# VH-VL binders against o27280, part 6

Target 1, 266 residues: o27280
Amino acid sequence: MDSMNVPEVLEIKRIVEESESVKTFIFSWDFRREVRPGQFVMVWDFRDEKPMSVSLIDPVRSEIGISIRRVGEFTDRVHGLSEGDLLGIRGPYGRGFELMGRDILLVGGGIGMAPLAALADEATARGMRVDALVAARTADELLFLDRLEAAGVNISTCTDDGSCGFKGFAHERLLTLEENHDMAAVCGPEPMMFQVMRILDERDVPAQLSLERYMKCAVGICGQCCLDDTGFRVCAEGPVFWSQELSRVREFGRYRRDPAGRRVPW
Key: E = the ipSAE of ESMFold2; O = the ipSAE of OpenDDE; V2 = 0.75 times the mean of E and O plus 0.25 times the DockQ between their complexes.

## First folded at step 1 (VH-VL)

Design b38 (framework fv_bamlanivimab; at its last look DockQ between E and O 0.67; V2 from the best seeds 0.00; counts 0 for: pae E 8.5 > 2)
Fold by ESMFold2, look of step 4:
Structure b38 (fold): chain C 266 residues (1-266), chain A 117 residues (1-117), chain B 107 residues (1-107)
Amino acid sequence: as target 1 above (266 residues)
Amino acid sequence: QVQLVQSGAEVKKPGSSVKVSCKASGGTFSSYTISWVRQAPGQGLEWMGRIIPILGTTNYAQKFQGRVTITADKSTSTAYMELSSLRSEDTAVYYCARDKGYYFDYWGQGTAVTVSS
Amino acid sequence: DIQMTQSPSSLSASVGDRVTITCRASQGISNYLSWYQQKPGKAPKLLIYDASSLQSGVPSRFSGSGSGTDFTLTITSLQPEDFATYYCQQYDSYPFTFGQGTKVEIK
């Protein structure tokens, strides 16, 4: 057990309603436990435990924020909680994003903007120029726009239905954007990430992509978060991977796995 | 303009080692994966291994495991392949190539290595 | 390892001929196959990737087809500069393997 962390029970300090389906839960955090953008925590509601990306890292206020989209039983229960209620938190775990150069492109789809919002804060604090392509199905699902604008991020939006910004998919909008970035960070639905990765690879832009897989232990022991052909554990070697690491992963962008490990089409 | 320029030809004795360099220019070296492929005289192509320079991660073909070491120096945009315990069967032209995802789109000019005497 | 078997091992053809080279994988590799041209004393040159996509700068007389286990490189109208050895290469799984080569000789 000495390789596995025990959840710390924390009080929900504040809840921010980011959209109808997304809430950010903010906790006091002792930053002796350092947190990097792209790392994740395991959130325990005393019945089940799920990985969630950290969306706010604020050492000045001693706070972290975790953005959660309502998509199933666990997230429904967490969304029903109020300020003052308790959640268990383990972590942080995994490899976060690494910043390089002076110009960064962020490409986020839906809740995938959560870890990128944290990265944007760090990048702007370093004096980097940050461009963000924020994608969603509808305008009401575009996340963190005010926060990104306040941080000095140059925002481009796209929506599947055209209700805000470019009508279409993130990779289609990306083709019309400047090719002057030193790196990119990508997080969102895996099919979107695959298409974005291919464009960035053709442009010779170093890219880091954040993947999701089923997790149980979060410290790399159980093997439940493995990718095909590589043996990569998303919780230990990822969740953030360089595009070169993903170029040989057969399942990336083609299918996903359920909790039993069965291959399921996207 | 992406180019891979390799070090010059080598003549080596059996049991020694050879280290071939591959200097990249014209692109972002951090976005490269560099593979090494050899070709014995009159023979086909044989993949030896690769490196992802930003991570230092390597993969080697089983045949060369334990004898090949592939490294990269990001500051000079240079990859290296060292083959030890040379045998006469290692006489070949050694190529570095850029792996732009799934295939080799740019190749170095090749380095002839002769193992004899 | 995935074995790549090319056929024929060599051929002779005249300028203007249609030339077909086949490559068979020992197991399914979807469309993860590339073709290379190599002239004597030179490094290989990428012609085709993803089974059928033509690399930039490669003449349109070259084309690739196939998926699964059977793949074909076609030169529609053979030119004098097409004298070379041609290799297929799979990239479905590690380790990357090449066919044994097909030497095309111009009559």
Scores: ipSAE 0.017, ipTM 0.567, lowest interface PAE 8.5, mean pLDDT 86
Fold by OpenDDE, second read of step 2:
Structure b38 (fold): chain C 266 residues (1-266), chain A 117 residues (1-117), chain B 107 residues (1-107)
Amino acid sequence: as target 1 above (266 residues)
Amino acid sequence: QVQLVQSGAEVKKPGSSVKVSCKASGGTFSSYTISWVRQAPGQGLEWMGRIIPILGTTNYAQKFQGRVTITADKSTSTAYMELSSLRSEDTAVYYCARDKGYYFDYWGQGTAVTVSS
Amino acid sequence: DIQMTQSPSSLSASVGDRVTITCRASQGISNYLSWYQQKPGKAPKLLIYDASSLQSGVPSRFSGSGSGTDFTLTITSLQPEDFATYYCQQYDSYPFTFGQGTKVEIK
């Protein structure tokens, strides 16, 4: 058995409250185990296990951060934890983002900004120009703005209710932005990503999108995260996909499978 | 510079349909949203609806719902507005406009539509 | 629908005058307001967007202010080419709506 598949029990070093519903949990990390933006880890609270994106990668401090939104029983338990408490972490898994070019556009919605924040740090460290479209339902749900700003990211905000920045959806805001990026990275609600991808494709902007699916094993064995009709496993071939790959995925933007394997619309 | 050029004036009978075209040039059509606004003689401006050509998505004012159809042809960079079941009250100048963040920075020259028996 | 009410409906002014036009929204629209100028037989021309942002190419004598429900378009020194009808427009929510217009006539 690969050592990466055994959960390592780690102490929560710090907790950052990102919003009312999102917390970032900081852990010490041995960077002999490489981790890339866009990859995920399996978080084990000794009762259940869920995939979570890495939102912070800090080799200097030897830390990683995992941002978790409170959405259910598991995340509710995790949000109840304090600094010094323990969690099991195994991974990282999946394919992360690739960086190319000089100018990159990040389009994130809600908790989808988590992996993009990590990507932003890497991109800026490489000297890339980073534009970020940060979308949320309301202003108080916008994530990582201060962090992104501190990193030198050019931020555009978008809120459904217009409480901050552009009033409307991310794809609508995108239409008003310049088309001069070398690549784009997208993560958020799948309907958002679907529309954003369409626009980027028409603009001939290479795009990578991070999908979210129900994952059980994270090692490409159980098939719970398989995508119709390609056979792509989100945990193995993804979660980051190129737009060209997703164009082959019939279910993308249309439906997903629940834990029982049933098709459910977005 | 962005330009919107509309089709010529129309004279229609009540109950008929009119389709006005709006050809865009001077910019990136894929970035455009197109709104249609009409103005009755001596009256103010009335927003009818909009289209995002790249996506094909439309929004209509409820007043025109069921009678108006806005379409776009990306290959020709042209937007269309079709209004059916025409009435005398539909007599107006119809404008297409580039919608930039829901305000309109470029306008077509307008198309006069006269509905008379 | 959000109703936009302009005041006055018409006004007479002379070249060099300071002209102020107001627009009131029936509900709060934040700064999602634009101003247009229209001359007879011509399409409207965008002057101001986001309540106070001057459109490129528009003379600096035009300015917009306001937020929420009350907005103002100001022409600091009226020029001969400024005699026209002016409209406000909200884009806070669908359907987008315009004010009834304010005609600025020569005194």
Scores: ipSAE 0.511, ipTM 0.812, lowest interface PAE 1.5, mean pLDDT 94
Fold by ESMFold2-Fast, scan of step 1:
Structure b38 (fold): chain C 266 residues (1-266), chain A 117 residues (1-117), chain B 107 residues (1-107)
Amino acid sequence: as target 1 above (266 residues)
Amino acid sequence: QVQLVQSGAEVKKPGSSVKVSCKASGGTFSSYTISWVRQAPGQGLEWMGRIIPILGTTNYAQKFQGRVTITADKSTSTAYMELSSLRSEDTAVYYCARDKGYYFDYWGQGTAVTVSS
Amino acid sequence: DIQMTQSPSSLSASVGDRVTITCRASQGISNYLSWYQQKPGKAPKLLIYDASSLQSGVPSRFSGSGSGTDFTLTITSLQPEDFATYYCQQYDSYPFTFGQGTKVEIK
């Protein structure tokens, strides 16, 4: 049991405003605790603790970044903090992305671009060709475009309302993009990820998908998450899953469940 | 194009073990799931088990639990199925297949295993 | 285990005929059903997955339908290369199970 299991109180070194609703909080980090893209940390504001994906991994500057969307009481409090204020950070946790081959497609929706931005940095550092499809409801919700461009990523955008790039959904834009990728990584709203996964599966492109709702399982005693649908029990270390594990989870992309186990449409 | 190539025919004695190989080419082996299915002479298809190579996880049909072991070697892109304590009823053609979300889109050519004294 | 029953066990048909094969599951399997074609001495070949999705490279004369417990494979205009044994497979739960097969023979 070392510092990974106990929150370390860290000073907010820098805050980057990514959009009206998203901020990246940057901390000095001791890289004797390795962090990989796709992993998350528990962020503690001295009242509540929530899982957040790591969006920046910078060993040269000895920094990590955590991008947080304002969506409730905890995140509203964190968004009210300033440089120099303190947060507790515990981790990292979970299975990170695995990189394979020479060419990777990243498909990110909204805040889902956060872990993919960290992955883009690693993939480009390894000499991979990186194509990114960045999707959001509106132009103002597109994230990390300048950072991805600076990293040498080939960027395509789409917005539901047509305010930037292709007018339509991520999967509609994906149908117009080339099919030659050795792998893909996908993160965003679950219905988007489901549609994208189907297209990538048809193209025989192996994909890894990051599911925020499985981060809680990854901090459990065994580090395994179970996907249970129509009698199948699929166990894997989350939050990153291969598409083959998700293709038979009937709820993936279509339904969520309330605490009583009832289906609630997305 | 995905191709699965299996090892050659085997003749085994009752009580022995057989280990069949399945070498994958095309695509990314780590993204595969491999299932093993057998077919006794003149009979239908019977699923034995599967492996997800990247995770090392296996699932076996209860009928074969304790006798079947499925493994994978990512460095050679090869899956293996070993069946122990062979009986005459194990005489069959054994197939490996790519398990693309539990249906089997590409199959190996099959390996005939004959259990005879 | 989910039992898969095909009907008929065999049928005779002529080139150009419309052929239908039925598969019944002993319990509900949603649309988690695939169809395979097998020729003598050969490995099975996937035709249909998710009850109605045509596998790439499979002729459009093949189609699948159904959900829950009752499923049908249809060949709209039988060709000489279609004389084979056809199997359904459920993948709703372990162990995955196959129907007993339907042999389509030349009349």
Scores: ipSAE 0.000, ipTM 0.464, lowest interface PAE 13.2, mean pLDDT 84
ESMFold2 (binder alone), look of step 4: mean pLDDT 92; pTM 0.943
OpenDDE, look of step 4: ipSAE 0.057; ipTM 0.655

Design b39 (framework fv_bamlanivimab; at its last look DockQ between E and O 0.01; V2 from the best seeds 0.00; counts 0 for: pae O 14.0 > 2, placed apart)
Fold by OpenDDE, second read of step 2:
Structure b39 (fold): chain C 266 residues (1-266), chain A 119 residues (1-119), chain B 107 residues (1-107)
Amino acid sequence: as target 1 above (266 residues)
Amino acid sequence: QVQLVQSGAEVKKPGSSVKVSCKASGGTFSSYTISWVRQAPGQGLEWMGRIIPILGTTNYAQKFQGRVTITADKSTSTAYMELSSLRSEDTAVYYCARHTRYSSGFDPWGQGTAVTVSS
Amino acid sequence: DIQMTQSPSSLSASVGDRVTITCRASQGISNYLSWYQQKPGKAPKLLIYDASSLQSGVPSRFSGSGSGTDFTLTITSLQPEDFATYYCQQYDSYPFTFGQGTKVEIK
């Protein structure tokens, strides 16, 4: 077994409450093992294992952060943990985001902001101008606003209910923005990403999008995260894809497969 | 809130063994790391060893190697410390504590178990 | 083993006084240092972790500073309940080690 595939038992160094349903778990990290924004790790609570995006990469403090939304039994257990408790972490896995140009647009929805927050830190550290469109259903679900602002990110918000920022969806807000960027990074609900991608394509803005699929092995063997017709494995060829790659994926924005392999419409 | 409850006071003869228990409640025992620390009367604190229950791995202070055995039962959320070949110098209060290497030190502590070694 | 040396071993102070206790490590331990308060017949209580982080529920009059080898615990205004013995402890490497303690007595 490749050593990288064996979970390392790590102590939770800190827990940051991002929202009512989202916590960031911070771990000490040996950066001899490289990690990039957009990559994910497998989190093991000694009962079950789930893929989670890296939301914080701090080489200065030798720390990484993993943001987890409370959505089921596994995440319920993890959210019950305290600082000093142990988790198993293996990875990182997958293809992360690539940065290019001087100006970057981030478009994120809900927990999708997790990998984008990490990307924002890297981009700003490189001296890039970063604009972020942060979307959520309600104001209380908007993530990482203070963190992004502190990093010098220009933030635009939108909420479904209008409780903060633009009332509407991310793609609707995007249509109101006329500024051009050298590239865009997108992560959130797939229907959102689909609409956002269309707009960016029309504007000739190169875009990268991070997909979420059911993952089991994380090493491209089990095929559970395989995208129809292309053979792309989200855990191996992704989770970050260029828009040109996703244009070849029929199921993108239309349906996904559940753990049983059944097609489930978005 | 996590709590640690230890077994009661012990009186032992020299050469005998003592086994102290530490039961954890209010959290996931398997995700803890438990250390044992003792304190002789009027003296400071002395770290003896630790166990990571989920891994079963132990680390002992050299002073106690060969005499101390730390174990954990995940099914009962209980850690144990057994000290053999007891001497009068082993008379002390023995504490269990959850330690967090990277976050919060030792917290919480058990209430302590007094062990008296006398002829 | 890493030796932890506290100074002073004991001190007398009055209510309202500023109290400073130092701890020196025999080698660099980064910020992997905790401070504890212990009262007679009771288990130690965690005050500070990671050299300067205040444990939840601990009064703000307690603070910790330092990194590497030299560390300080400060009580800005000593209260009656603060008369106790204080210990530093490193958790940089095994075996974990404690300072010899500092007894804070009423003047």
Scores: ipSAE 0.006, ipTM 0.514, lowest interface PAE 10.0, mean pLDDT 92
Fold by ESMFold2, look of step 4:
Structure b39 (fold): chain C 266 residues (1-266), chain A 119 residues (1-119), chain B 107 residues (1-107)
Amino acid sequence: as target 1 above (266 residues)
Amino acid sequence: QVQLVQSGAEVKKPGSSVKVSCKASGGTFSSYTISWVRQAPGQGLEWMGRIIPILGTTNYAQKFQGRVTITADKSTSTAYMELSSLRSEDTAVYYCARHTRYSSGFDPWGQGTAVTVSS
Amino acid sequence: DIQMTQSPSSLSASVGDRVTITCRASQGISNYLSWYQQKPGKAPKLLIYDASSLQSGVPSRFSGSGSGTDFTLTITSLQPEDFATYYCQQYDSYPFTFGQGTKVEIK
């Protein structure tokens, strides 16, 4: 049996409250099923199934963590669960981040810090120097700061309202940061990622960006996660893409699609 | 260096309540979890509960559920633990202690607050 | 609740001795275990976290080992300042729980 297609029902081992709107659900995990930072899982609450990024990959404790922002009906139901309750998990799916070089820059907006927190753990374990730009609308929405600090990550923050760190957008803060990284990894709101990608491209910093698109199958068959102009399937060829791959995608950063496939402004 | 300074010793009658304060200095109060631990005379350590100040959320040991209330005031960087319906068995030193949201060890600890319940 | 059982409850030792203290969890806690030192009239002090990681400022004569249910704290050469009570604590799941303590006394 193909474990990629069949949810495994797992108990929630622990719930970490990351913010008022974000919780990390931790499960015991058999690492014979390998998980890479940037891959995602499909989370099934026995009514609906949604893709969620893996935020914690801990082979020593035999645990994974999945961070979920409360944004609608499905995530409201999941946030109402307790330790010991059950969720279905299938995966992992997708292409994860590739690490290279000695110095990495992470740029995360909101819940986009989730896969980057997992990547930071791997990068620091390899002895890389890790700088992270953590962005949110307000200070209370900055995610994973204590975890990143404990891992030895050099943190820069920005908030739209100036309540913590630089007042402004992530791409504005990035202009004030060192330009000498070997690579970057970016995840967050697509308009933010587009602007950050432009700056990194101008600086000749190789960048990988994690995209979100509407998904149904998660294995690349249905075509609902395709990008305009390329036919790339986010669930199969992504969700992590190199910036060069995205430079040819006209929809990136310009519009999104609803569940019916209709173009909707950001 | 983060420091936790607690309020002074108290003597209480059975059936009353006590509210112990824990003021943090030298760090970011909202970024950490504050736990409360008590130690009866000559006995070991007993975890009572915790608060995550940025979220305002709490978790209490089942033994204290309904009698303990843990709160935080971010503006003064102070956590509070209130224990109601006091019994003689609640005579103990009460400690606050900091840890991260990912449950690393407790460091630092407050100096402790002795609470004596007697009639 | 996860019960933490320490052994021995007390021991007598001389300066320079090697001391070992064990801690057993009633269920698996991976490496979510810390060790504390407490002297009379003082708050506990963190020595070891994550079963084997030495807290900053703690002398290297202290070490921890174990995973799952069985853990040890070792002092390789006991010093005069090490006479104290030692506690283990699990933080795998709420409620967090402590062992009953091990008193290390001068022989």
Scores: ipSAE 0.006, ipTM 0.505, lowest interface PAE 11.6, mean pLDDT 85
Fold by ESMFold2-Fast, scan of step 1:
Structure b39 (fold): chain C 266 residues (1-266), chain A 119 residues (1-119), chain B 107 residues (1-107)
Amino acid sequence: as target 1 above (266 residues)
Amino acid sequence: QVQLVQSGAEVKKPGSSVKVSCKASGGTFSSYTISWVRQAPGQGLEWMGRIIPILGTTNYAQKFQGRVTITADKSTSTAYMELSSLRSEDTAVYYCARHTRYSSGFDPWGQGTAVTVSS
Amino acid sequence: DIQMTQSPSSLSASVGDRVTITCRASQGISNYLSWYQQKPGKAPKLLIYDASSLQSGVPSRFSGSGSGTDFTLTITSLQPEDFATYYCQQYDSYPFTFGQGTKVEIK
């Protein structure tokens, strides 16, 4: 698909403020180019290009949304844009989430709720029962609670500081929740995802986890997209992986790769 | 199920200010957006402004800019609308209403607070 | 500001009638439009959001259609409890604006 390799310059139709550090940028989208929850696009500000997960998929409005957290120079520049300004978008790329069964547990940490919010919309549209555990360091970093509740999702929250919901980490809160889900989807910091995966494995709940790892190109030819002992490339085989695949990856939850490919502890 | 309960009716003198409260029960207060809408006797609906409690971010209709202040107290799940420099034209029923950032279908609405400005 | 104009401003109808109310925006608002019902002395009630989505608990005789600048609320087989004032509202941009209202009165 040659058209997927060329950025399309799109006008920012709407900007939604999700938190002090997160904004969702909404664009008109031609759904002849299908987008699924869990997929990402490359966002180009005419200087740098970065991968961003799709957080809103709305075929009725013919819109997609991309949620971006302010963490560096690129994202700072993008956050300075206004409705009517232009961004380059290419994609979508990657393997999206697969839905199965009647009920699903979503476990999201921080910006990791972005791809899960899109998944929640699809799961509820399919008539699934959706439970979401939304985790953050503080209450003001909890994302998409109004959107999830409006979609009919059953929400549990936890914050490290106890400012909203359960005081503690996502895996500690998960231990107090029901064990009867047909599947789970997890996205957030790798240490959180690793702990959550272990609990879900013990409960015999199949889980898909989304890895937001560094990558240089969308076609998967970059070695820095490779997972340690399995050889998986995030952009080619991910970013969504089943828990049974990740349980065999020594680096998952323990260390990451910098741009030079060196191991850096979490 | 979420319910919005507003403070009681007020009678005010021209030039004074009024502060109306809107307390949410059930559901999550801070994640939603709260708008204030007024309705003068026999007239239509007029949007005044909104607040996203978790962010403290407000937007006001230009007509009320400088006279209206919308605030929220997350600890009590209460939003407030204060209107200063009251005129007889401010006599109206004032409503709070909840909505999301993506869909602004307002639901639920508070029961309304009658504010009468007279000398 | 986006101006919302409703037509008609009032109408008289009988139980069982099909009622159509139109709403026109002064500029394109995609489908960022809601419809409300208001009875005397009561707060407005959400009927339709996103131009055509029926609010939970609202009878199926209510429907919305349209996109861009022209929108329609339809009530099939009008019931006694449907005599009320109806408002459209845009939420494409701030400030949010309402139509002037359409009063549906008994014939």
Scores: ipSAE 0.376, ipTM 0.725, lowest interface PAE 4.2, mean pLDDT 86
ESMFold2 (binder alone), look of step 4: mean pLDDT 92; pTM 0.941
OpenDDE, look of step 4: ipSAE 0.000; ipTM 0.510

